# Ledger of designs, part 7: VH-VL binders against q0atu2

Target 1, 119 residues: q0atu2
Amino acid sequence: MLDKKARIRTSREYRNVFEKGKRLSGRFLIIYYVENALDNNRFGFITNKKIGMAVIRNRIKRQLRAIVREYQGQVKNKHDIVLVARAGIGKSSFEGMEKDYIAIMKKAGLFARNANKID

## First folded at step 9 (VH-VL)

Design t67
Fold by ESMFold2, fold request of step 13:
Structure t67 (fold): chain C 119 residues (1-119), chain A 119 residues (1-119), chain B 106 residues (1-106)
Amino acid sequence: as target 1 above (119 residues)
Amino acid sequence: QVQLVQSGAEVKKPGSSVKVSCKASGYTFTSYYMHWVRQAPGQGLEWIGYINPSTGYTRYNQKFKDKATITADESTNTAYMELSSLRSEDTAVYYCARTDEWYGYMDVWGQGTLVTVSS
Amino acid sequence: DIQMTQSPSTLSASVGDRVTITCSASSSISYMHWYQQKPGKAPKLLIYDASHLESGVPARFSGSGSGTEFTLTISSLQPDDFATYYCQQYNDYPLTFGQGTKVEVK
């Protein structure tokens, strides 16, 4: 589980990432990211009703949180990062989401070291 | 019922200004960004910009940065777009449309406001 | 700016025809939507994220594509489908639409 300091909590914090950040799209995910003024990273997660019913959306969020937790120690600090679930994500496997996350984070230059060799 | 209702058609002289309104109902006004889109007679759709209605933050298509000013009034659930220094080529239908900022589809549109600029 | 170019600009078709509209992007994109507009009316969201039908859109509509080429297909054209169709990218600002494809009665 991500602790309180590593969470984007408010609508204003989320929208700051949208308004000021960069965006990259993967197969199942979109990330938005921006440098923050903290010493740590914060993560946020977005789904909407077009993705599915609440049970499906909650499962997807749990899977994404698990992926983020697994790799959080490899992410460059001082970033707010929002993961947005694309409409097709419900048909992906956990492995597919994980692969997509790694690829996007590498494209964004957000890994502090060679995550491919560690994984 | 979710809807966006725009102000009525306007006939304006070159060099004048016009302010088009877009009143939202049936949803939480600040939960969606509001976009403005123009359609010149016989032409396609052209994005003007958006506003975050809770903070007033805006983003513009550079083409319209000196032409359009987008504002919102949360207390009346109304977005506005003002066009300045009107010329005949500003004659168009102007639409407001809401979007979930993370996904960017415009799922509800206003009925459009025809602005005619003629001497 | 990402330019979205639709083909064809105008399409004459009959009820029952299979209709295919393409949208080409000037650079690779992965996030785009389709809209339908009838004369005198506002556009209506038809397909989001390239291939997912908006609620209430008939199953005869479908979307596909990736990279620089995206396709909207109507499997069997109905009278209500005579309209202009626009693609819209949500990859980079400024947001851009294709120039439109008018589907009209043959």
Scores: ipSAE 0.788, ipTM 0.909, lowest interface PAE 0.9, mean pLDDT 92
Fold by ESMFold2, last read:
Structure t67 (fold): chain C 119 residues (1-119), chain A 119 residues (1-119), chain B 106 residues (1-106)
Amino acid sequence: as target 1 above (119 residues)
Amino acid sequence: QVQLVQSGAEVKKPGSSVKVSCKASGYTFTSYYMHWVRQAPGQGLEWIGYINPSTGYTRYNQKFKDKATITADESTNTAYMELSSLRSEDTAVYYCARTDEWYGYMDVWGQGTLVTVSS
Amino acid sequence: DIQMTQSPSTLSASVGDRVTITCSASSSISYMHWYQQKPGKAPKLLIYDASHLESGVPARFSGSGSGTEFTLTISSLQPDDFATYYCQQYNDYPLTFGQGTKVEVK
């Protein structure tokens, strides 16, 4: 589970990322990101009913949170980042989601060059 | 039972202004952004802009920035678009459409409001 | 601005025909939608995220594509399918639509 400080919590905070941020699309994910005024990163997660039933959406969110937690030490600080699940994400494996996340985060320039996977 | 109901057709003289309304029902008004789209006679669709109905934050297509003003009234679940300094080229059907901001598809549209600008 | 160019602008077809409409983007995009519009009516969402059918859309409709080229296909045209079709990109602002493809009776 992500630390309480590393969570985007309110609708206002989410919409700030949408309105002021940049976006990039991967195969299964879209990310929106913007610099924040904090010393840390915050993460948010979006699914909707077109993705699937509640059980499926909850599983996808749990998997994405696990991926974010695993790589959080590699992410440059002071960013609010929202991960949006694309309609096709239900056909991806955990490894497929992980690969997509890494690729998008590298493309966005949000990973530190020499950071290692957090164990 | 989600619907958007727009105000009726308008006939205006050049140089005047018009305010088109779009009343939402069957959903939580502030949970979706509201967009405005124009369609000139015999032509395609042009995006005008959107509003975040909870804060009033707007984004405009630069083409329409000096022409259109988008507002929303949360207390009446109504979005508005005002067109100023009307010219004959502003003759068009104007649609409102709601969007889940993260996904960007316009899943519910108003019926359209014909604005005719004629001497 | 990303321009979306549809081809053809107009096509004539008969009931039962396979119809293909192409939408070309002026630069690479990865997120777009399709709409159907009948005369005197508002557009309706048909396909979202290039290939996913909106609820209530018949299985004869399909979408595909990536990068700069996207395709809408109607496998066996029905009388209800004579309409104008628009693509819309949601990659960059301003949001842009294709100019439309009118599918009319041969």
Scores: ipSAE 0.818, ipTM 0.916, lowest interface PAE 0.7, mean pLDDT 92
Fold by OpenDDE, last read:
Structure t67 (fold): chain C 119 residues (1-119), chain A 119 residues (1-119), chain B 106 residues (1-106)
Amino acid sequence: as target 1 above (119 residues)
Amino acid sequence: QVQLVQSGAEVKKPGSSVKVSCKASGYTFTSYYMHWVRQAPGQGLEWIGYINPSTGYTRYNQKFKDKATITADESTNTAYMELSSLRSEDTAVYYCARTDEWYGYMDVWGQGTLVTVSS
Amino acid sequence: DIQMTQSPSTLSASVGDRVTITCSASSSISYMHWYQQKPGKAPKLLIYDASHLESGVPARFSGSGSGTEFTLTISSLQPDDFATYYCQQYNDYPLTFGQGTKVEVK
């Protein structure tokens, strides 16, 4: 589980990332990201009913949190990042999601220069 | 039932202004962004801008930045679009449409408001 | 701006025909939607995220594509399908639509 300080929690915080940030799309994920005024990164997760039933959505969020947690230490500081699950994500494996996340984050230039788990 | 109901048709003189309303019902007004789209007679769809009904944050198509002003009243679940300095070229049907900002599809539309500008 | 170009602009077909509409983007996009509009009515969401049918949309409709090329297909055209169809990109601002494809009776 992500630390409380590492989580985007309010609707206002989420929509700030949407309105002020940049976006990049992958096969299964869309990321919205913006610099924050903090010393830490915050992550948010978005799903909707088109992804599937609540059980599916919760599974997807759990998997995405696990991925984010695994690579959290390698992400550039001072960013708010929202992961949006695309409609087809329910058909993806965990490894597929992870691969997509890494690819998008690389493209966005959000990994630190000394990152060593993204190759 | 989720629906958007717009104000009636308008006939205006060149140089005047018009304000079109869009009342939402059947859902939480502030949970979706409200977009405005115009369609000139016999033409396609053109995006004008959107508003976050909870904060009033707006984003405009540069083409309409000096033409359209989008506002929202949370207390009445109503979005507004004001067009200024009307010209004959502004003659069109104007639609409001809600979107889930993270996914960007416009799943509910108003019935449209015809604005006719003629001398 | 990202320009969306549909082909063809007008398509004449008969009931039962397979209909294909293409949408080309001026740059690579990853997020686009399709709408159906009938005369005197507001557009209706048909397909979201390139290939997912909106609730209530008949299975004869399908969408595919990636990058700069996207396709809407009606496997067997029905009388209710004569309308104008629009693609829309959500990749960058301003949001833009294709010019539309009118599907009319042959």
Scores: ipSAE 0.875, ipTM 0.939, lowest interface PAE 0.6, mean pLDDT 95
Fold by OpenDDE, fold request of step 13:
Structure t67 (fold): chain C 119 residues (1-119), chain A 119 residues (1-119), chain B 106 residues (1-106)
Amino acid sequence: as target 1 above (119 residues)
Amino acid sequence: QVQLVQSGAEVKKPGSSVKVSCKASGYTFTSYYMHWVRQAPGQGLEWIGYINPSTGYTRYNQKFKDKATITADESTNTAYMELSSLRSEDTAVYYCARTDEWYGYMDVWGQGTLVTVSS
Amino acid sequence: DIQMTQSPSTLSASVGDRVTITCSASSSISYMHWYQQKPGKAPKLLIYDASHLESGVPARFSGSGSGTEFTLTISSLQPDDFATYYCQQYNDYPLTFGQGTKVEVK
């Protein structure tokens, strides 16, 4: 499970990332990211009803949290990062999501230089 | 039902100001950003800016930064756009539109407000 | 700014025709929406994220594309479809729309 302190929890925090952060889009994900003043990264996850029913949205969120958790140790610190699930993500495999996440995060330059498991 | 109702048509003299209102109903006002879009006669759509109704944070199209001022009143679920120093070129239909900020589509529109500027 | 250019600007067609509208972006974009606007009415969201139909939109509408080229297709034009269509990018600010494509009766 993603540590509580590693979670974006409030609407204000989410919207701060939206308003102040940068964005990059992948095939299945859009990421918004901005530096924070903390010593840790925080992750947020966004879905909406257009993604699918609640069961689907929850599944996607669980999958994205799993992906984030897997690679969080390789992400540059002091970032708030929001993952937005795009409409087509429901048809994607876990591996597809993971691949997309890695690609976007690489493009954003958010992985540490010594990061592994991302090649 | 979800709807945005805008104030009525305005006829203004050059140099004057006008304030258009957009009242939201049927949904949580602060859960969506409110955008304003302009459409000059016979022309296309131009994005003016948006506001976060919960905080008042705004983002403007640079083209309209000195022309439009967007505000919101959470207590009345109403967004406003004030146009200053009106010129004939400001003659247009002005729309407010609700947007899920993360996805950026404008899924609910006001009926539009015609602002006519003439001597 | 990202310029969105639609083609054609005006399209004359008959009921039953297959209609194709293109939207070209001045730079690669990842997120685009389509709107339909009828005279005297506000725009209506038609397609979101390039290829997803908004609720209530007939299945004869479809969207595709990526990068700099996007397409809106009406498989069989109906009387209710005569309108102006706009693409809109949500890739960068300022948000920008195509100049519009007016689909009119031939």
Scores: ipSAE 0.900, ipTM 0.947, lowest interface PAE 0.5, mean pLDDT 96
Fold by ESMFold2, look of step 10:
Structure t67 (fold): chain C 119 residues (1-119), chain A 119 residues (1-119), chain B 106 residues (1-106)
Amino acid sequence: as target 1 above (119 residues)
Amino acid sequence: QVQLVQSGAEVKKPGSSVKVSCKASGYTFTSYYMHWVRQAPGQGLEWIGYINPSTGYTRYNQKFKDKATITADESTNTAYMELSSLRSEDTAVYYCARTDEWYGYMDVWGQGTLVTVSS
Amino acid sequence: DIQMTQSPSTLSASVGDRVTITCSASSSISYMHWYQQKPGKAPKLLIYDASHLESGVPARFSGSGSGTEFTLTISSLQPDDFATYYCQQYNDYPLTFGQGTKVEVK
């Protein structure tokens, strides 16, 4: 589970990332990101009813949190990052979501140089 | 249930201004961003900009940044778009449309407001 | 700016026909929507994220594509389907629409 300080919590915090951040789309995810004024990273997660019922949405958020937790040490600090689940994500595997996340984060330049070779 | 109701048609002289209103009902006004879209006679759709109705933050298509001013009044659940220095080329139907900002589909539209600029 | 180009601009068809509309992006995108507009009416969301039907949209509508090429298909055209169709990208600002494809009675 992500530490409390590493979570985006309020609507205003989420919308700051949307309004000020950059957007990159992958197969199953869209990632928004912006530099913050903290010494750490914060992560947020977005689903809606078009993704599925609450059980499905909760499962997806749990999987995304697990992926983020696994790689959070490789992420350059001082960023707010929001992961948005695309409509087709419910058909994806955990591994598919994980590879999509890695690819997007590399494209965004958010993985630290020389941190555990991410291939 | 969910509705966006726009102000009535306007006929204006060149050089004047007009303020189009968009009254929201049936949902929490600040939970969605409000967009404005233009359609000139016989033409397609052209995005003007959006507003975050809870903070007043706006983003504009650069083409319209000196033409349109988008505002919102949370107390009346109403968004506005003011067009300045009207020219005949500004003759169009103007739509408001709400969106879930993260996904960007415009799922509810106002009925449109025809603005006619003629001498 | 990402330009969205639809083809054809106008399409004549009969009830029962299979109709396909194409939308081409000037650069690779992966996030877009389709709208239907009837004369004198506001646009209506049909398909979101390229291939997913909005609630209440008949199953004869479908969408597909990726990269720079996207299609909207009506498997068996009905009288209610004569309208103009627009694609819209939500990849970059400014948001842009295709110029529209008018589907009219033959």
Scores: ipSAE 0.758, ipTM 0.904, lowest interface PAE 1.0, mean pLDDT 92

Design t67
Fold by OpenDDE, fold request of step 13:
Structure t67 (fold): chain C 119 residues (1-119), chain A 119 residues (1-119), chain B 106 residues (1-106)
Amino acid sequence: as target 1 above (119 residues)
Amino acid sequence: QVQLVQSGAEVKKPGSSVKVSCKASGYTFTSYYMHWVRQAPGQGLEWIGYINPSTGYTRYNQKFKDKATITADESTNTAYMELSSLRSEDTAVYYCARTDEWYGYMDVWGQGTLVTVSS
Amino acid sequence: DIQMTQSPSTLSASVGDRVTITCSASSSISYMHWYQQKPGKAPKLLIYDASHLESGVPARFSGSGSGTEFTLTISSLQPDDFATYYCQQYNDYPLTFGQGTKVEVK
């Protein structure tokens, strides 16, 4: 699990990212991102009932958290980033999600210059 | 049942103002953003803007930035849109619609409010 | 602004016909929705995220597409389907709709 300080936790924090941030869409994910005033990054995860049953949504969130953890150290500092699961994500593999995440984050320019594991 | 109920039709003179209301029920008002969309007679749909009902944060279509003012009253679960300096071109049916902000589809609509501007 | 252009603007068809409506975006988009509107009524969400049917929408409706080209298809038109259909992009603000496609009785 992500450290508490690395998690977006409140509705206000989530919606700040939505309202003030930028958005990019991938095949399975939409990311919203905005600079924060902290020394660390925070991540949030959004699903809705259209993704599937609660069990499915929870699985998706677990998978996305795992992906975020894997690449967390390679993300540029001082960002709030919200991952939104798109409707088709339920049919994707973990690897597919991971590739999509990497692609979107690269497109957003959110990986550090010396980032590895993203090729 | 989830529904949005708008105020009744309005007939206004040019130069006047009108305030349309949209009352939400059947769901947590602050959990969704409220959008406003207009439709001129026989024409398509135009997005006006949205409001975060919990904070009052708004985003407007530049086209309507000087025309529409969107507000919300959490205590009454009601969103408002005020149109100022009414012109004949403002004659239209105005809709409120809720959205899950992360996904942007408008899944519940008010019944619409006809605003007629005529001398 | 992202311009959404539907084709055709008006479509005359008969019950049982296969109907296809296209929506072209002025730039590549990844997130698009379809709405159905009947006369005197508010629009209702029909398809979200290009290809996913909203709850309660008959299976004869389908959506597809990517990039700049999207399509709404009714496999076998029913009397209840005569309406105006709109596409809407959620890639950038301002949100924009297609001009609409009116499906009317032939």
Scores: ipSAE 0.901, ipTM 0.947, lowest interface PAE 0.5, mean pLDDT 96
Fold by OpenDDE, last read:
Structure t67 (fold): chain C 119 residues (1-119), chain A 119 residues (1-119), chain B 106 residues (1-106)
Amino acid sequence: as target 1 above (119 residues)
Amino acid sequence: QVQLVQSGAEVKKPGSSVKVSCKASGYTFTSYYMHWVRQAPGQGLEWIGYINPSTGYTRYNQKFKDKATITADESTNTAYMELSSLRSEDTAVYYCARTDEWYGYMDVWGQGTLVTVSS
Amino acid sequence: DIQMTQSPSTLSASVGDRVTITCSASSSISYMHWYQQKPGKAPKLLIYDASHLESGVPARFSGSGSGTEFTLTISSLQPDDFATYYCQQYNDYPLTFGQGTKVEVK
């Protein structure tokens, strides 16, 4: 589980990322990201009912959190990042999600220069 | 039932201003962004801008930045769009539409408000 | 700005016909949505995220595509389907729509 301080928790925080941040899309994920004034990164996760039933949405969120935790140390600091699950994500494997996440984050230039776990 | 109800048709003279209202019901007003879209007679759809009803944050199409002002009143669940310095080319049906900001589809629309500008 | 170009602008068809509408984006986009609009009515969301049917939309409607090319298909045109259809991108601001495709009776 992500540390409390590493989580975007309020609607205001989420929407700040949406309004002020940039976005990049992958096959299964959209990421919104913006620099923050903190000493740490924060992550948020968005799903909606069009993704599927609550059980599916919860599974997706759990998987995305696992992916984020795995690569958290490789991400450039001082960013708020929101992961938005696309409608087709329910048909993807965990590995597919992970690959998509890595690809998007690379494209966004959000991995640190010394990152060594993303190849 | 989720619904957006707009104010009635307006007939205005060139140089005047008009303010169109959009009242939301059946859902939490602040949970969705409110967009405004224009459709000139016989023409397509043009995005004007959106507002975060909870904070008043707005984003405009540059084409309409000097033409439209979007506001919202949470206490009445109503969004507004004011058009200034009206010209004949501003004659159009104006729609409000709610959007889940993370996915960007406009799933609920107002019935539209015809604004006619004539000398 | 991302320009959305639909083809064709006007389409004459008969009931039962297979209808295909294309939407081309001037640059690669992620979110593509389709709307249906009847005369004198507000647009209605038809397909979201390129290929997903909005609730209540008949199964004869389908969407596909990615990158810069998207397609809306009606497998068997029904009388209720004569309308104007618009694609919309949610990739970059300003949000933009295609110019519309009017599906009319042949």
Scores: ipSAE 0.899, ipTM 0.945, lowest interface PAE 0.5, mean pLDDT 95

Design w3
Fold by OpenDDE, look of step 12:
Structure w3 (fold): chain C 119 residues (1-119), chain A 123 residues (1-123), chain B 108 residues (1-108)
Amino acid sequence: as target 1 above (119 residues)
Amino acid sequence: QVQLVQSGAEVKKPGASVKVSCKASGYTFTEYWMHWAKQAPGQGLEWIGEINPDYGDTNYAQKFQGRVTMTRDTSISTAYMELSRLRSDDTAVYYCARDTGSLFYPTGHFDYWGQGTLVTVSS
Amino acid sequence: QIVLTQSPGTLSLSPGERATLSCRASQSVSYSYLHWYQQKPGQAPRLWIYDASSRATGIPDRFSGSGSGTDFTLTISRLEPEDFATYYCQQYESDPYTFGQGTKLEIK
């Protein structure tokens, strides 16, 4: 699990990202992102019934958290970022999801251009 | 039909703990913020805190920090509020309430409420 | 925190009369974050007005909400017997969520 300080934890914080943030859509993910006044990034996650049954949603949540943790150090600081899982994500592989995450984060200018999978 | 059904009335002694449950039905439990409110006898409403049922993240009012714990069991769509180190002024009806908006789009107002749970703290 | 002060504490009126309930905030509150609830004895609160002026589902048009900044009002144009209850305003402009102390609308 992400550290508490690295998570969007309140309804107000989620609302703020929606109201003030920018939106980008990937193949499996939609991200909303906005600058914050902190020294660290905070991540939020949204999964809904559109992506599948509870078992699928739980798997997706775990995978998204894992991906975010893996690349956390490569994301530009001072951002609140909410990841919204799209309907097709339930049929994706972990690698496909990871690739989509990297692509969308690069497109948003939140990742370094040379960001790659760290084995 | 959306419903929030709370556990029954509790009688506790000072220093004890109480755990109130709120079972949700008629909607996807994990897609809406759940809130808890306190109403002392003859008094107004007081916000206690909120929980993200999907991830379990919580936010409590400062007044209740250190004594309240909100949890959930997604398998049975049930939220819990536990209040510890009870004292006489904890005597009140406690409500669970759903935010009208989704997790990402919370509205900040509550459209569905539980029926309330009376907690009586007395020696 | 934002303190909501409602006035009057008790309002005694007769059916058919006009009721005006006030909610004053200690700080400015956006209209999208000011809401009203109705509560009757022995019952849970019910969402009544949201976003300062929008009626919740099933709420009669004799109810209206208005206001901005720090001053908000709930108005009942012609009181019906079922309208006598306690009304609470609520905000979430900032943490924590807060309620007004309520206005009890009682029959004269």
Scores: ipSAE 0.869, ipTM 0.942, lowest interface PAE 0.6, mean pLDDT 95
Fold by ESMFold2, look of step 12:
Order: structure tokens, then C-alpha cells, then sequence
Structure w3 (fold): chain C 119 residues (1-119), chain A 123 residues (1-123), chain B 108 residues (1-108)
């Protein structure tokens, strides 16, 4: 889904985002984000057992990746961003998750000024 | 009880590949980073790499990049390390070890280790 | 890559003596990212000290860790027969995460 350059891939990188990132909570998601020293963005995902059984967890993982992929071109570069699924996300719709993501990313100021697709 | 059980010792010729397994029990396999380390006979420990067992992302020490592949099978809670193009200085005990912390807040230290797998590479 | 250099390579002491094991890093390492392991022949390493100075579960209080920046120390105040082993420091400041080459603490 996301290519390896757009992924947070190491344990130390996840810890850095946890320790140094800004946090914003939405209805279904929490994002943590911090500037990186690259020319691109990297995305990470945290889903835990509390969101449901394996079938539900795998659906949520697939849907979150799809949402991130859909809007990745609109995100300001040079950020490491981790999406944390909240426990109630298993009962959400795809549209509900998508609205939540857009709202959080707007609050964070992470969408580019000319992001025609977001409005 | 947390337990990591590795596959048995292997003898290989130079140029071959080896795949070592590490089966986890007593915890949720996908919630913790897994690491692999090498210890040549009579020598110290050397970190090889790590895998996020939930998403499968890997990170390898540069020395092993291009020869090591780490994978996992979440249905049987098993991590794998494959080392290719073996040479005599790959003779070592290989360990899997679990990070004590979570995927998002790893600690970077390991209190759960496999028993080790001896790989011997000889002429 | 951060290189950890341990000294001495081998330390020969008797039970009852004080042991001091050094770990020097090629770059600064935060307290939270410097750890120590004990290993006996034929066994996997055991976590001994984490976060530079915190003892792992069940580790006797005769073991203490200290240091900051580039210089870290593991001290054993009174050696007991079971303490003779090899000790490794390990860093998690940056990947690749590295170990020192070890200090073998042997009975003499």
C-alpha cells in the first residue's frame, strides 16, 4: 500500500514520534506527528487487541492505510505521523474514520495550502 | 509465561542459505518488536535487525543488509530470520529476543530471549 | 553507528572484591538507552541493568549502574561466585543498536 519510503519502519522511529510528537485526538483516531529531516512524509500505524477480533482488526488496518494513501498527496512533507486506532474504531464506518482523519489533519495544520481535494 | 523457542542447529556449506525460526508463546506476538542477534563462538553479541510483527516492517544492521531477510507468520506466532550466501564467518549462535515495551513505546532492552540456534558453515 | 568499547577485556578477581566495568560510547547515549546484560557459557544473555542504573527483576543490590553521556560503569560491590560471567553493555540511542565487545569477569 504505502511504499517503504513512506513508512515508519524502525522501533526507534516509533519511539521518537511517541516521545517528541505533538498529539491530537479525534473520535476514532489519535495522531502523533513530528517534523523529520527528510524530504518526504512517513506514516506509522498502531492497532491493538482492544479494537476487536482479528477480522475486525485487519479490516481497520486496511481501511486506515487506504485513507492515508488517498490523502497522502495533500499532506505537507517532512513529517513522521503515527495513527493510533482508538478502541471504538471497530464500530465506525469507513466514512466516519475518513471524516475523523480529515478533521484531525486540518487541526494539525498538516494539509498543504493548495490541497484542492480536501475541501 | 513468555517463551521463545528456536529451531534446531544447522550445518551448511558456503553459499547456502539458512532460515531460523522463533516461536513465541505466553503473550500477544504482534504487540512487541522482535530482534535478532548473532554471537560467533567465543565472541560478543552483534545486533542483526528487528521486525514489527504486526505490519512486517524490518530494519537491518548495514553489515547484514542484502543477505538477511526477517519475516513472520502471525497465525502461528513465529518469527523467522533467513541468512543467504553463507560464509565461514557466519558460524554463530543466533538468538531471537523480544523488546520489553510496546510497538509504539519500545524500551530497547530485551528480557525474553530464545535459547539460541547454532549455525555452522564449513567447507 | 555508535561504537561501545568495554574495558577491561578480562577482569580477574576473587570473591569478596569490588569490580568496576567500563563502557565508553563513541557518541552521547541517553540514560534511557544504555543497558547491561550478563551471560554465562551456554546460556542466552540476561538483562541485568536497564536505563543505565535500574536493576532488572531479581538482580542483587550489590550491582549498580552509573554514568552518562559517553561513559558508563557497572559496579559490583562484593563479588560472589555466581557473578563471574561476561557482561555486555548495549545502546538503543540509534540504529544499528549495538553491544560492547564484553568484559569477562573471571575468578583468579
Amino acid sequence: as target 1 above (119 residues)
Amino acid sequence: QVQLVQSGAEVKKPGASVKVSCKASGYTFTEYWMHWAKQAPGQGLEWIGEINPDYGDTNYAQKFQGRVTMTRDTSISTAYMELSRLRSDDTAVYYCARDTGSLFYPTGHFDYWGQGTLVTVSS
Amino acid sequence: QIVLTQSPGTLSLSPGERATLSCRASQSVSYSYLHWYQQKPGQAPRLWIYDASSRATGIPDRFSGSGSGTDFTLTISRLEPEDFATYYCQQYESDPYTFGQGTKLEIK
Scores: ipSAE 0.810, ipTM 0.910, lowest interface PAE 0.6, mean pLDDT 92

